# VHH binders against Uncharacterized HTH-type transcriptional regulator MJ0568, part 24

Target 1, 125 residues: Uncharacterized HTH-type transcriptional regulator MJ0568, of Methanocaldococcus jannaschii (q57988)
Amino acid sequence: MSQSIEDYLERIYLFIKENNRPIKTTELAKLLNIKPSAVTNMAKKLHRLGYVNYEPYIGITLTEKGIEEAKKILDKHKTIKIFLVEFLGLDEKTASEEACKLEHALSDEILERLKIFMEKFKDKV
Short names: E, the ipSAE of ESMFold2; O, the ipSAE of OpenDDE; V2, 0.75 times the mean of E and O plus 0.25 times the DockQ between their complexes.

## First folded at step 21 (VHH; framework vhh_7yz9_2)

Design j2 (from g2 with T28K E104D; at its last look DockQ between E and O 0.76; V2 from the best seeds 0.00; counts 0 for: pae E 2.9 > 2, grease 26.4 > 24.2)
Fold by OpenDDE, look of step 21:
Structure j2 (fold): chain B 125 residues (1-125), chain A 120 residues (1-120)
Amino acid sequence: as target 1 above (125 residues)
Amino acid sequence: QWQLVESGGGLVQAGGSLRLSCTASGRKFSDYAMGWYRQTAGNEREWVAFISSGGYTTYADSVKGRFTISRDNAKNTVYLQMNSLKPEDTAVYYCARVGSNFYDEWGQYWGQGTPVTVSS
């Protein structure tokens, strides 16, 4: 899965969780700081891939498949961020920015091993 | 949403063996690292063994060479084979989905625990 797709799913998930309604393409464009036309194209693509439901004039919602993927990405972000802050001493802002990059690069197995590492050594930091 | 149920605890003599089981009711069990902890009254809970989604295992120094953690993803179950048991292994053993204990809102899931008593 591409970084772009993962970013879209994550942002859509967060919006819906906070607002309890579909997100409009114009709203998503603002959140991602991209053109509405680009969002429309991606929404169509995500729909074809089965991650979202896209209806013009209504907005974008996540399918069960989309929700699962979004949650995975958020989990990666959270885990990496905590590691960077608590174990490496980064500030929250820098850690969040780095986590946003690394969450797309780490395999699921490495992420789980990172969690294990953190659990093993949590009392030593 | 996720529920863990431990079983297999009991009374055993020193030098004996015991096999603990933990069954998860949540979805995507195979995606998560699992682990065993143990706790005695008045003491902090300590980690015993962890297993990653890919089968990587690690053990506390006190149980290395004696305990073996494994998993069966088809059964949503994680196991702890305990050999050469010692009285100091006496504790309540807990199963957990490994996460982070730094933040409660992102905490790992725990079972109710299963008691293990090793007599001299």
Scores: ipSAE 0.689, ipTM 0.888, lowest interface PAE 0.6, mean pLDDT 92
Fold by ESMFold2, look of step 21:
Structure j2 (fold): chain B 125 residues (1-125), chain A 120 residues (1-120)
Amino acid sequence: as target 1 above (125 residues)
Amino acid sequence: QWQLVESGGGLVQAGGSLRLSCTASGRKFSDYAMGWYRQTAGNEREWVAFISSGGYTTYADSVKGRFTISRDNAKNTVYLQMNSLKPEDTAVYYCARVGSNFYDEWGQYWGQGTPVTVSS
């Protein structure tokens, strides 16, 4: 999955979780600092891929498939951030910024092994 | 929201063997690393063995060479083959998804466990 798709799904998920309502295309455009037309085009693409429900005047919600993918991306972010803070000693802000850079490149198997490593050594920190 | 059911525990003589099973009802079981843990009264739950979805395994030093973790993704099941059992292996054994303790927002998923008693 492309980084652009992952970024959209993650942001849509976080917005809906926080606000308990669909995100409008104009709202998502502001959050991503892009044109509303780019959001509309991506929303149509995400709909075709089965990740979102898109209603022009209501906004964007996630399908079950979209929620699952968004949760996977967020799990990568949180796992990387915890590793950077707890095992490498980074401050929270720096760790979050670095996690954002890394989360799109990390394979699922490596994420699992990172989690295993952290469980094995959690008490050695 | 996972449910986990451990089974296969019981009473066994020192030097004996048991095979534990853990069946998960969660979605995408094949995407997650799984672990076996054990707990004695008054102590923290300790990890015993881990397995990734791709088959990478690792073991606590206390069980290395005696225990073998495996999985069957088609059955949503992880196993723990325990050989050469010792009285110190006596505990309640649990399976879990690896990393559950790090993610308060996502919750922890523990079953009831399966008790193992190793008699001398």
Scores: ipSAE 0.323, ipTM 0.744, lowest interface PAE 2.9, mean pLDDT 86
ESMFold2 (binder alone), look of step 21: mean pLDDT 81; pTM 0.818

Design j3 (from g2 with T28K Y109H; at its last look DockQ between E and O 0.86; V2 from the best seeds 0.00; counts 0 for: pae E 2.9 > 2, unsure alone 64.5 < 65)
Fold by ESMFold2, look of step 21:
Structure j3 (fold): chain B 125 residues (1-125), chain A 120 residues (1-120)
Amino acid sequence: as target 1 above (125 residues)
Amino acid sequence: QWQLVESGGGLVQAGGSLRLSCTASGRKFSDYAMGWYRQTAGNEREWVAFISSGGYTTYADSVKGRFTISRDNAKNTVYLQMNSLKPEDTAVYYCARVGSNFYEEWGQHWGQGTPVTVSS
């Protein structure tokens, strides 16, 4: 999955969790710091791929498939953030920013090996 | 929701062998690292062996060379082959997804465990 798709799904998920309503394309454009037309194009793509429900006048929600993918991306973010804070000693804000950068680069296998490492050494750091 | 069912424990003489099984319910089993843990009365649960989604394995020093972890993704199952058993291996054995302790909103997923008793 591409970085752009991952960023969209994660932000849509977090917005809906916090606000309990669909996210409008203008709201998502502000969160991602991009043009509203780019959001509209991506929303149509995400709808075609089965990740979102998109209604122009209502906004964007996630399908069951979209929620599953968003949670997987969020799990990756949280795992990296915990590693950076607990094992490397970064402050929470810096760790969150770096996790956002790293989450798109890590393969599932490396993420799972990171989890193994963290379990093995959690009491030693 | 994930459920984990351990089996294969029992009573065995020192030097003997057992093979433990853990069957998971849930989607995407093949994407997750799995682990075996054990717990004796009055003590904290300790990790025994881990296997990554891609088959990378690692073992606690106390079991290295005697235990082998493996997985069958088609059956949603992880195994622990336990050879050359010692009385100190006596414990209740549990399986889990690696890292489940880091996420409170996802819940902790432990099964009932499978007791192993190693006698002289």
Scores: ipSAE 0.303, ipTM 0.733, lowest interface PAE 2.9, mean pLDDT 86
Fold by OpenDDE, look of step 21:
Structure j3 (fold): chain B 125 residues (1-125), chain A 120 residues (1-120)
Amino acid sequence: as target 1 above (125 residues)
Amino acid sequence: QWQLVESGGGLVQAGGSLRLSCTASGRKFSDYAMGWYRQTAGNEREWVAFISSGGYTTYADSVKGRFTISRDNAKNTVYLQMNSLKPEDTAVYYCARVGSNFYEEWGQHWGQGTPVTVSS
């Protein structure tokens, strides 16, 4: 899965969780700092891929498939961020920025091993 | 969201063996690292063994060579084979999804625990 797709799903998930409504393409464009037309094209693509439901003038919602994927990405981000802050001593902002990059490159297995490492040594930091 | 149920605990003599089981009700079991912890009254819970989604295992020094953690993803179950048990192994044993403790918003994923008593 591309980084762009994962970013979209993550952002959509967070918005819906906070606002309890579909996100409009214009709203998503602002959040991602991109053109509304680009969002529309991506929304159509994500719909075809089965991650979202897209209806013009209504907005974008996540399918069950989309929700699961978004949760995975969020889990990666949070885990990596916590590791960078608590174990490597990074500030919250820098850690978040780095986590946003690494979450797309880190394999699931390495993520789980990282969690194991953190659990083993959490009391030593 | 996740429910974990431990089983297999009981009374055993020193040098004996037990096999603990933990069944998870949550989805995507195969994607998560699982672990066993143990706790005695008045003490902090300590980790015993972890297993990654890919089968990587690691053990506390006190149980290395005696305990074996494994998993069956088709059954959403993680196991702890305990051999050469010692009185010092007496505790309530818990299973958990590894990493859940770092996310307060997700809550801690623990079972009720299964008691293990090793007599001299």
Scores: ipSAE 0.719, ipTM 0.901, lowest interface PAE 0.5, mean pLDDT 93
ESMFold2 (binder alone), look of step 21: mean pLDDT 80; pTM 0.813

Design j4 (at its last look DockQ between E and O 0.73; V2 from the best seeds 0.00; counts 0 for: pae E 2.2 > 2, unsure alone 62.4 < 65)
Fold by ESMFold2, look of step 21:
Structure j4 (fold): chain B 125 residues (1-125), chain A 121 residues (1-121)
Amino acid sequence: as target 1 above (125 residues)
Amino acid sequence: QWQLVESGGGLVQAGGSLRLSCTASGRTFSDYAMGWYRQTAGNEREWVAFISSGGYTTYADSVKGRFTISRDNAKNTVYLQMNSLKPEDTAVYYCARVGSNFYEDEWGQYWGQGTPVTVSS
């Protein structure tokens, strides 16, 4: 999956979880700092791929497939951010930005081994 | 939401063996590293053994050579074979996804009731 698709799914998921309503294309465009037309084009693509439900003027929600994928991306983000803060001593803002860069590249197995490492050594840092 | 059910605990004499099982509900069980943890009264829960999705295993020093973790992804089940048991192994044993202690959100943190293990002299 492309990084752009992953970024959209993550942002849609977080918005809906916090606000308990569909996200409008204009709202998502502001969050991503891009043109509304780009959001509309991606929403149509995500709909074709089975990740979202899209209704013009009502907004965007996630399908079950979209929710599962968004949660995996968030799990990677959170794990990497915690590692950077707690084990490497980065500040929260820097760690979040670096985690965004890394989350799309790291394989699932390596992420899971990172979790094992963190559990083994959490009391030593 | 994941549900984890531990079983196989009981009372056993020192030097004996037990096999613990942990069955998970959840569509993505095979994607995640799993762990066994244990807790004695008045103490924090401690890790015992981990197994990655790809089969990499690691053990706490106190159980190396005596305990073996394994998984059967087709059955969504993780096992802990405990041999040469000592009274110090007495605890409530829990199964969890590795990383559950780092997350405090709606979908990632919970502990089951566990399965008690008592090892007597």
Scores: ipSAE 0.399, ipTM 0.779, lowest interface PAE 2.2, mean pLDDT 86
Fold by OpenDDE, look of step 21:
Structure j4 (fold): chain B 125 residues (1-125), chain A 121 residues (1-121)
Amino acid sequence: as target 1 above (125 residues)
Amino acid sequence: QWQLVESGGGLVQAGGSLRLSCTASGRTFSDYAMGWYRQTAGNEREWVAFISSGGYTTYADSVKGRFTISRDNAKNTVYLQMNSLKPEDTAVYYCARVGSNFYEDEWGQYWGQGTPVTVSS
């Protein structure tokens, strides 16, 4: 899965969780700092792939498949961020920015091993 | 969302063996590292063994060479084979998804009810 797709799903999930409504393409474009036309094209693509429901003039919602994928990405972000803050001493902002970069590059197995490491040593930091 | 159910605990003599099982109800079991913890009354819960999604294992020093953690993703089950049991191994054993004890977020904590293990001298 491309980084772009993951970013879309993550952003859509967060918006819906916070606002409890579909996200409009224009709103998503603003959040991602891209053109609305680009969002529309991606929304159609994500719909075809089964990650979102897209209805023009209504907005975008996540399917169960989309929610699951979004949660996975968010879990990666959160884990990495917590590691950077609690174990490496980074500030929240820098940690978040770095986590956004790493969440798409880190393999699932390394992520799990990182979680194990954190669990083993959480009381020692 | 997840429910964990431990089983296999009981009374055993020192030097004996037990095999604990933990079954998860979630559909994403294979995506997460799993672990075993144990706790005695009045003490903090301590980690015993962890296993990653890919099968990487690690053990507390007190159980190395005696305990073996494994998993069967097709059955959504994680196991703890306990050999050469000692009285100091007496505790309630809990299964958990790794990280759930570290995070207090929307995922919540995924713990079972525990299974008691008693090792007599």
Scores: ipSAE 0.715, ipTM 0.904, lowest interface PAE 0.5, mean pLDDT 92
ESMFold2 (binder alone), look of step 21: mean pLDDT 78; pTM 0.789

Design j5 (from g2 with A33S E104D; at its last look DockQ between E and O 0.01; V2 from the best seeds 0.00; counts 0 for: pae E 14.6 > 2, placed apart)
Fold by OpenDDE, look of step 21:
Structure j5 (fold): chain B 125 residues (1-125), chain A 120 residues (1-120)
Amino acid sequence: as target 1 above (125 residues)
Amino acid sequence: QWQLVESGGGLVQAGGSLRLSCTASGRTFSDYSMGWYRQTAGNEREWVAFISSGGYTTYADSVKGRFTISRDNAKNTVYLQMNSLKPEDTAVYYCARVGSNFYDEWGQYWGQGTPVTVSS
C-alpha cells in the first residue's frame, strides 16, 4: 500500500471518529493541504479499492476494510511515537513527525517485535 | 472488543508439566504479538513469555529452557507449555496482547487468569 493511501485512510478515520459524520472532499483537502481535485481523484480510487464509500456532495466514509487498515496505521504511528518519546527521549512533536515517516516503512513483524521489546523493558526506562 | 480466556491451570507436583491455553475472540489475532504473565498476591505482575505475530519468541530468565510459548492462528489460541515446574512458579497466569498496555485509549486486553499451583 502506498504512503498516500495510508495517509488518506488515517486522516479519514480520525475525522469520522471525532465528528461522527462523513468527511467532505474540501475538508479532507484542507486537512491534507492539497487540492480538492486531488482528493476527489483519490476518493474515487479508494472507493474502487474497497476502502471507502464516496458519494459526491455527501462525502467519504470508511468501509470495514478501510477501518481495519486505518487502525493498523494508527497502531504503527502510536507505537513508534511512544518508543521515540519514552525510550529514545524525543519530544512529542519530533517523535510524531518521525513516526509519520517510519509508519509507512516499518514492516509489521518489526513493529510487533518492537512492541515486545518495549514491554520487556518498560520498567527500566 | 477483544476477549481473552485462559485455561489449563491446576495443581501439579514439582518437576511436573502443565499446558496453558488462551483463546482470543478478535478477528485480527494473527496480526498481534501475544504473551503470558504471572502474578502472586501482593506482588507485581511479571512477564513470562512473548511470541510475535511472525513466531519470534522470548522468555524471562526464570523460565528459559523450561517453558515454551506457541500459537495457533487458525484457532486464535496461544499456548504455554510449562515443564520442570517449581514451587516458585506458583501464580495466577494471565494472557495478554502485547502492546495494549501502552494504549489506554484502546483498552487493555487481559484474560481472567488461570491459577497454577506447584507443590513440593
Scores: ipSAE 0.730, ipTM 0.912, lowest interface PAE 0.5, mean pLDDT 92
Fold by ESMFold2, look of step 21:
Structure j5 (fold): chain B 125 residues (1-125), chain A 120 residues (1-120)
Amino acid sequence: as target 1 above (125 residues)
Amino acid sequence: QWQLVESGGGLVQAGGSLRLSCTASGRTFSDYSMGWYRQTAGNEREWVAFISSGGYTTYADSVKGRFTISRDNAKNTVYLQMNSLKPEDTAVYYCARVGSNFYDEWGQYWGQGTPVTVSS
């Protein structure tokens, strides 16, 4: 899955969870700091791939597939952030920024191994 | 599981008005966005109007200025006030839950529909 798709799904998920409504393309464009036309193009792509529902003039919501993918990337973000703060001593702001960079590169296998390591050694930090 | 029941449809002359209601039996109604759709024979359902859990509304171009969607969260009900009706508004009207909350699996839930006929 590309970094662009993962960024979109994560941001859409968080917006809808926080606001209990679809996100409009203009709102998503502002949050991602890109042109509304780019958001519209990606929304159509995500719809074709089965990740979102996209209705003109309503905005964007997630399908079951989209929700599951968004949850996976959020889980990666959280796991990496906790590692950076608790094991490497980074402040939360810096850890969050670095987690955003790393989450798209980290394979599911390595994420699971990282979780196991953190659980095994949580009392050693 | 949600149940949605539409009502208020019927036969009306062009230029007339109807008010559709859709009552939901599910808990957490106030957390969900709701929509109205319509369908004529042999065609796909067409979106008509939308209202978010927070009260944001939007409409299809064909009904702007004539239709108003609203909700009453205390009654688990969404309404569609249809004014200045035209023969092309003739359809079966469906309400739907739109979007997901984080407690439920994604899916749109539809009612059985309420027929509206606008005679010329």
Scores: ipSAE 0.000, ipTM 0.174, lowest interface PAE 14.6, mean pLDDT 81
ESMFold2 (binder alone), look of step 21: mean pLDDT 80; pTM 0.811

Design j6 (at its last look DockQ between E and O 0.57; V2 from the best seeds 0.00; counts 0 for: pae E 12.6 > 2, unsure alone 64.5 < 65)
Fold by OpenDDE, look of step 21:
Order: C-alpha cells, then structure tokens, then sequence
Structure j6 (fold): chain B 125 residues (1-125), chain A 121 residues (1-121)
C-alpha cells in the first residue's frame, strides 16, 4: 500500500470520527493541501480498491476494510509518537511530524516489539 | 472489544510446574504482541513475559530460564509454561494484549480476569 493511500485513509477516518458524516472531496482536498481534482481521482481509486465508498454528491466514507487499514496506520502513528515524546524527550509537534514519516515505513513486527519495549521500560523513564 | 480468559492456575509445591493458558476473543490475534503479568496483594502488577506477533520473546529477570511464553495463533491462545516454581512466584497471573499504558482506551492494553498461582514451600 502506498503512503498516499494510507494518508488518505487516515485523514478520512479522523474526519468521520470527529464529524460523524461523509467527508466531501473539497474538504479532504483542504486537509491534504491538494487539488480537489486529485482527491476525486484518488477517491475513485480507493473505491475500486474497496477502501471507501465514494458518491460524488455525498462524499467519501470508509468501508470496513478502509477502517481497518486506517486504524492500523493510526496505531503506528500513536505508538511512535508516544515513544518519541515519553522515551526520547521530543516535543509533541516534532514527534508528530516524525511519526507521520515513520508510520509508513515501520513494519508490523517492529511496531509490536516497540510496544513491548515501551511496556518493559515505562516505569524507568 | 477483546476478551481474555486465563486458566491453568492452582496450588503447586516448590520445584513443581504449571502451564497457564490465555484465550483471546478478538480479531487479528496474530497481529498483536501478547504477555503475562502477575500481581500480589498490595503490590503493583509486574510484567513476566512477552511474545511478539513474530515470536520474539522476552522475560523478566526473576523468571528467566524457568518460564517459557508461547502462542498458538490458530487457537488465539498464549501460554506460560512455568517450571521450577518458587514460593516467590505466588501471585495472580494476568494475560494481556500488549499495548501502551500511554494509550487511550481504544488502543490500550487488554486484560483478563487473572488466574491464581500458589506455590507452597
């Protein structure tokens, strides 16, 4: 899965969780700082891939498959961010920015081992 | 969302063995690290052993060489083989899906009800 796709799914998930409605292509374009036409093309692609439901005049929602992938990415982001802040002493902003980069590159196994590490040493920091 | 059920606890003499089991009811069991903790009355819960999704294991110093953690993903089950048990091992043992205590409820650590282990001298 491409980084771009993961970013879309993550943003869509967060929006829907917060607003409890489909996200419009124009809204998503603003959040991602890209052209609405690009969002439309990606929405169609994500729909074909089974990650989202896209209706041009209604907006974009996530399928169960999309939700699962979005949550996975968010889990990586949160875990990495917490590690950077609590264990490495980074500020929240820098940690978030770094987590956004690393979340797409970190393997599932390394993520779980990182969680184990954090659990082992949480009382020592 | 997840439910964990421990079993296998009981009374055993020093030097004896027990095998604990923990069965998870939840999706994607094979994707998550699992672990065992133990707690005595009046004390904080301490980690005992962890196993990653890929089979990486790690143990607390107090149980290293005596305890073995393993998992069966087909059965959604994690095990703790406890050999050469000592009275100091007496505690309630808990199974958990390993997360971070820094997480909110959604991404937090999931616990079972616990199974008591008593080692007599």
Amino acid sequence: as target 1 above (125 residues)
Amino acid sequence: QWQLVESGGGLVQAGGSLRLSCTASGRKFSDYAMGWYRQTAGNEREWVAFISSGGYTTYADSVKGRFTISRDNAKNTVYLQMNSLKPEDTAVYYCARVGSNFYDEEWGQYWGQGTPVTVSS
Scores: ipSAE 0.729, ipTM 0.909, lowest interface PAE 0.5, mean pLDDT 93
Fold by ESMFold2, look of step 21:
Structure j6 (fold): chain B 125 residues (1-125), chain A 121 residues (1-121)
Amino acid sequence: as target 1 above (125 residues)
Amino acid sequence: QWQLVESGGGLVQAGGSLRLSCTASGRKFSDYAMGWYRQTAGNEREWVAFISSGGYTTYADSVKGRFTISRDNAKNTVYLQMNSLKPEDTAVYYCARVGSNFYDEEWGQYWGQGTPVTVSS
């Protein structure tokens, strides 16, 4: 999955979890700091790929496939953030910002090894 | 929901060997790291070995060079080959699915029933 698609799915998931309603294209455009037309084009693409339910005037929700992928990237974010805070001593805000940069580049295997490392040393930090 | 079943434990003389196995009933076994832990009465469970989904292995210092963890994703099974056993290795051995984040409720949420291993002098 491309980084662009992952960013969209993550933001849609977080919004709906927080607000318990569909996200409008204008709201998503604001969150991503891009034009509403770009969001509309991506929403149509995500719909064709099976990640979202999309109605132009009501908004966007995730399919089960979309939810699963969004949770995967959020798990990467959370894991990286915890490592940066608890093992490297970064403050929460800086760690969250750096995790956002890293989450799309980190392979599943390296993420898994990171989790194993953190479990091994959790009582020593 | 995942179920883990350990087997292969028993009585063995010091210097002997045992092979433990753990078969998972859950879906997506190949996506998860798996681990072995052990526990003696009155103590916390002690980590023994991990194997990643990709086959990377790591071991506690006390078992390095004597124990080998492996997995067979086609059989949803993880193994622990235990060689050169010592009386100190006597414990109940548990198989575990490694959680997504060990600070989360999911960490270690799936454990087997345990298989007892007794190493006699």
Scores: ipSAE 0.000, ipTM 0.300, lowest interface PAE 12.6, mean pLDDT 83
ESMFold2 (binder alone), look of step 21: mean pLDDT 79; pTM 0.807

## First folded at step 22 (VHH; framework vhh_7yz9_2)

Design l1 (from g2 with Q108E; at its last look DockQ between E and O 0.01; V2 from the best seeds 0.00; counts 0 for: pae O 4.2 > 2, placed apart)
Fold by ESMFold2, look of step 22:
Structure l1 (fold): chain B 125 residues (1-125), chain A 120 residues (1-120)
Amino acid sequence: as target 1 above (125 residues)
Amino acid sequence: QWQLVESGGGLVQAGGSLRLSCTASGRTFSDYAMGWYRQTAGNEREWVAFISSGGYTTYADSVKGRFTISRDNAKNTVYLQMNSLKPEDTAVYYCARVGSNFYEEWGEYWGQGTPVTVSS
């Protein structure tokens, strides 16, 4: 199955933040549970789009554009997870799984409106 | 990471006005909804006014008609015009991106705030 651009950027960002080094193609393939050749093809695409720096055998890092995009995706995930836990009463694990499914559908404007709603009504939950 | 600097607070008599400013260092300031919050001693921060990236505004009931939030994206600045001030408006005022009361994992942080004291 094909991985979305958003899932790749999110995983690369989290790895580099935690490990403070480039992620190797084989490491990313293992984390995503896909073939290394699929990672190589996506890394080339992400490079053409300006999101990553990619060198064979060295690995993958994010450009400034890639970091900003990854942060937006993770902000969506976090916001949705908090909503599901605090407003709908889901447990953390279920909320995280559902947030992963939902984050790709929300526009940035709707995410802002959701955040505003949550702030306005947090004491009404 | 974002650095927020609030200013414009001070001591004012009831019925007076103040204009608060908040300047952000973030490169994508225009992409985010921003808000003003306030905190009195011993209490949690409460929201006061929000402004979306597109200019949609909303206000807490206690300040509607008296306070106006605005933004200047070219200057990375959000403002709070505070009119008809009451002693109950006395607090330290903070600006932040909307959602900061919920975000712990992303290194979001609050500035020092700007104190506002309204004398009866």
Scores: ipSAE 0.266, ipTM 0.686, lowest interface PAE 3.4, mean pLDDT 85
Fold by OpenDDE, look of step 22:
Structure l1 (fold): chain B 125 residues (1-125), chain A 120 residues (1-120)
Amino acid sequence: as target 1 above (125 residues)
Amino acid sequence: QWQLVESGGGLVQAGGSLRLSCTASGRTFSDYAMGWYRQTAGNEREWVAFISSGGYTTYADSVKGRFTISRDNAKNTVYLQMNSLKPEDTAVYYCARVGSNFYEEWGEYWGQGTPVTVSS
């Protein structure tokens, strides 16, 4: 999955979780700092791919498939961030920024191994 | 000033149906999107269904295929037809009006809520 798609799903998920409503294309455009037309195109694409429901004049919601994918990405972000802060001593802001980059590149296998490592050594840091 | 009044809640058996109504006091009802939320004690309010002024509808995944939102502009009323009800649908259901056109401001006006209990 492309980084762009993952970013969209993550942003959509966070917005809906916080606001408990569909996100408008204009709102998403603002959050992502991109043109509304680009968001509309992506929304249509994500809809075709089965990750979102896009309804004109209502906005964008996530399907179960979309929610699942978004949660995976967020889990990666959270795990990486915790590792950077607790194990490597980074500040929260820097850790978050780095996690945002790494979450798209880290494989599921490595993520699992990282979690195991963190669990084994959490008491040593 | 707008007021929303929900009705139609009650006790129903699993697999049963219930129809909720929400009547608005405003004169420009047809200009606004309307929606239904639900909330259980100790949990956050979650959206259920929305209908735009133009009649476009959207639903939460948990209720798709079972619930139908509709509106009657002549009666200033929005409806939620709930079929194939499940125990997990038990909640207080709230009606909401969008504050401005095209969902710009959500939840400016709320009703008092109507309780729905689905028994096994």
Scores: ipSAE 0.028, ipTM 0.383, lowest interface PAE 4.2, mean pLDDT 89
ESMFold2 (binder alone), look of step 22: mean pLDDT 80; pTM 0.816

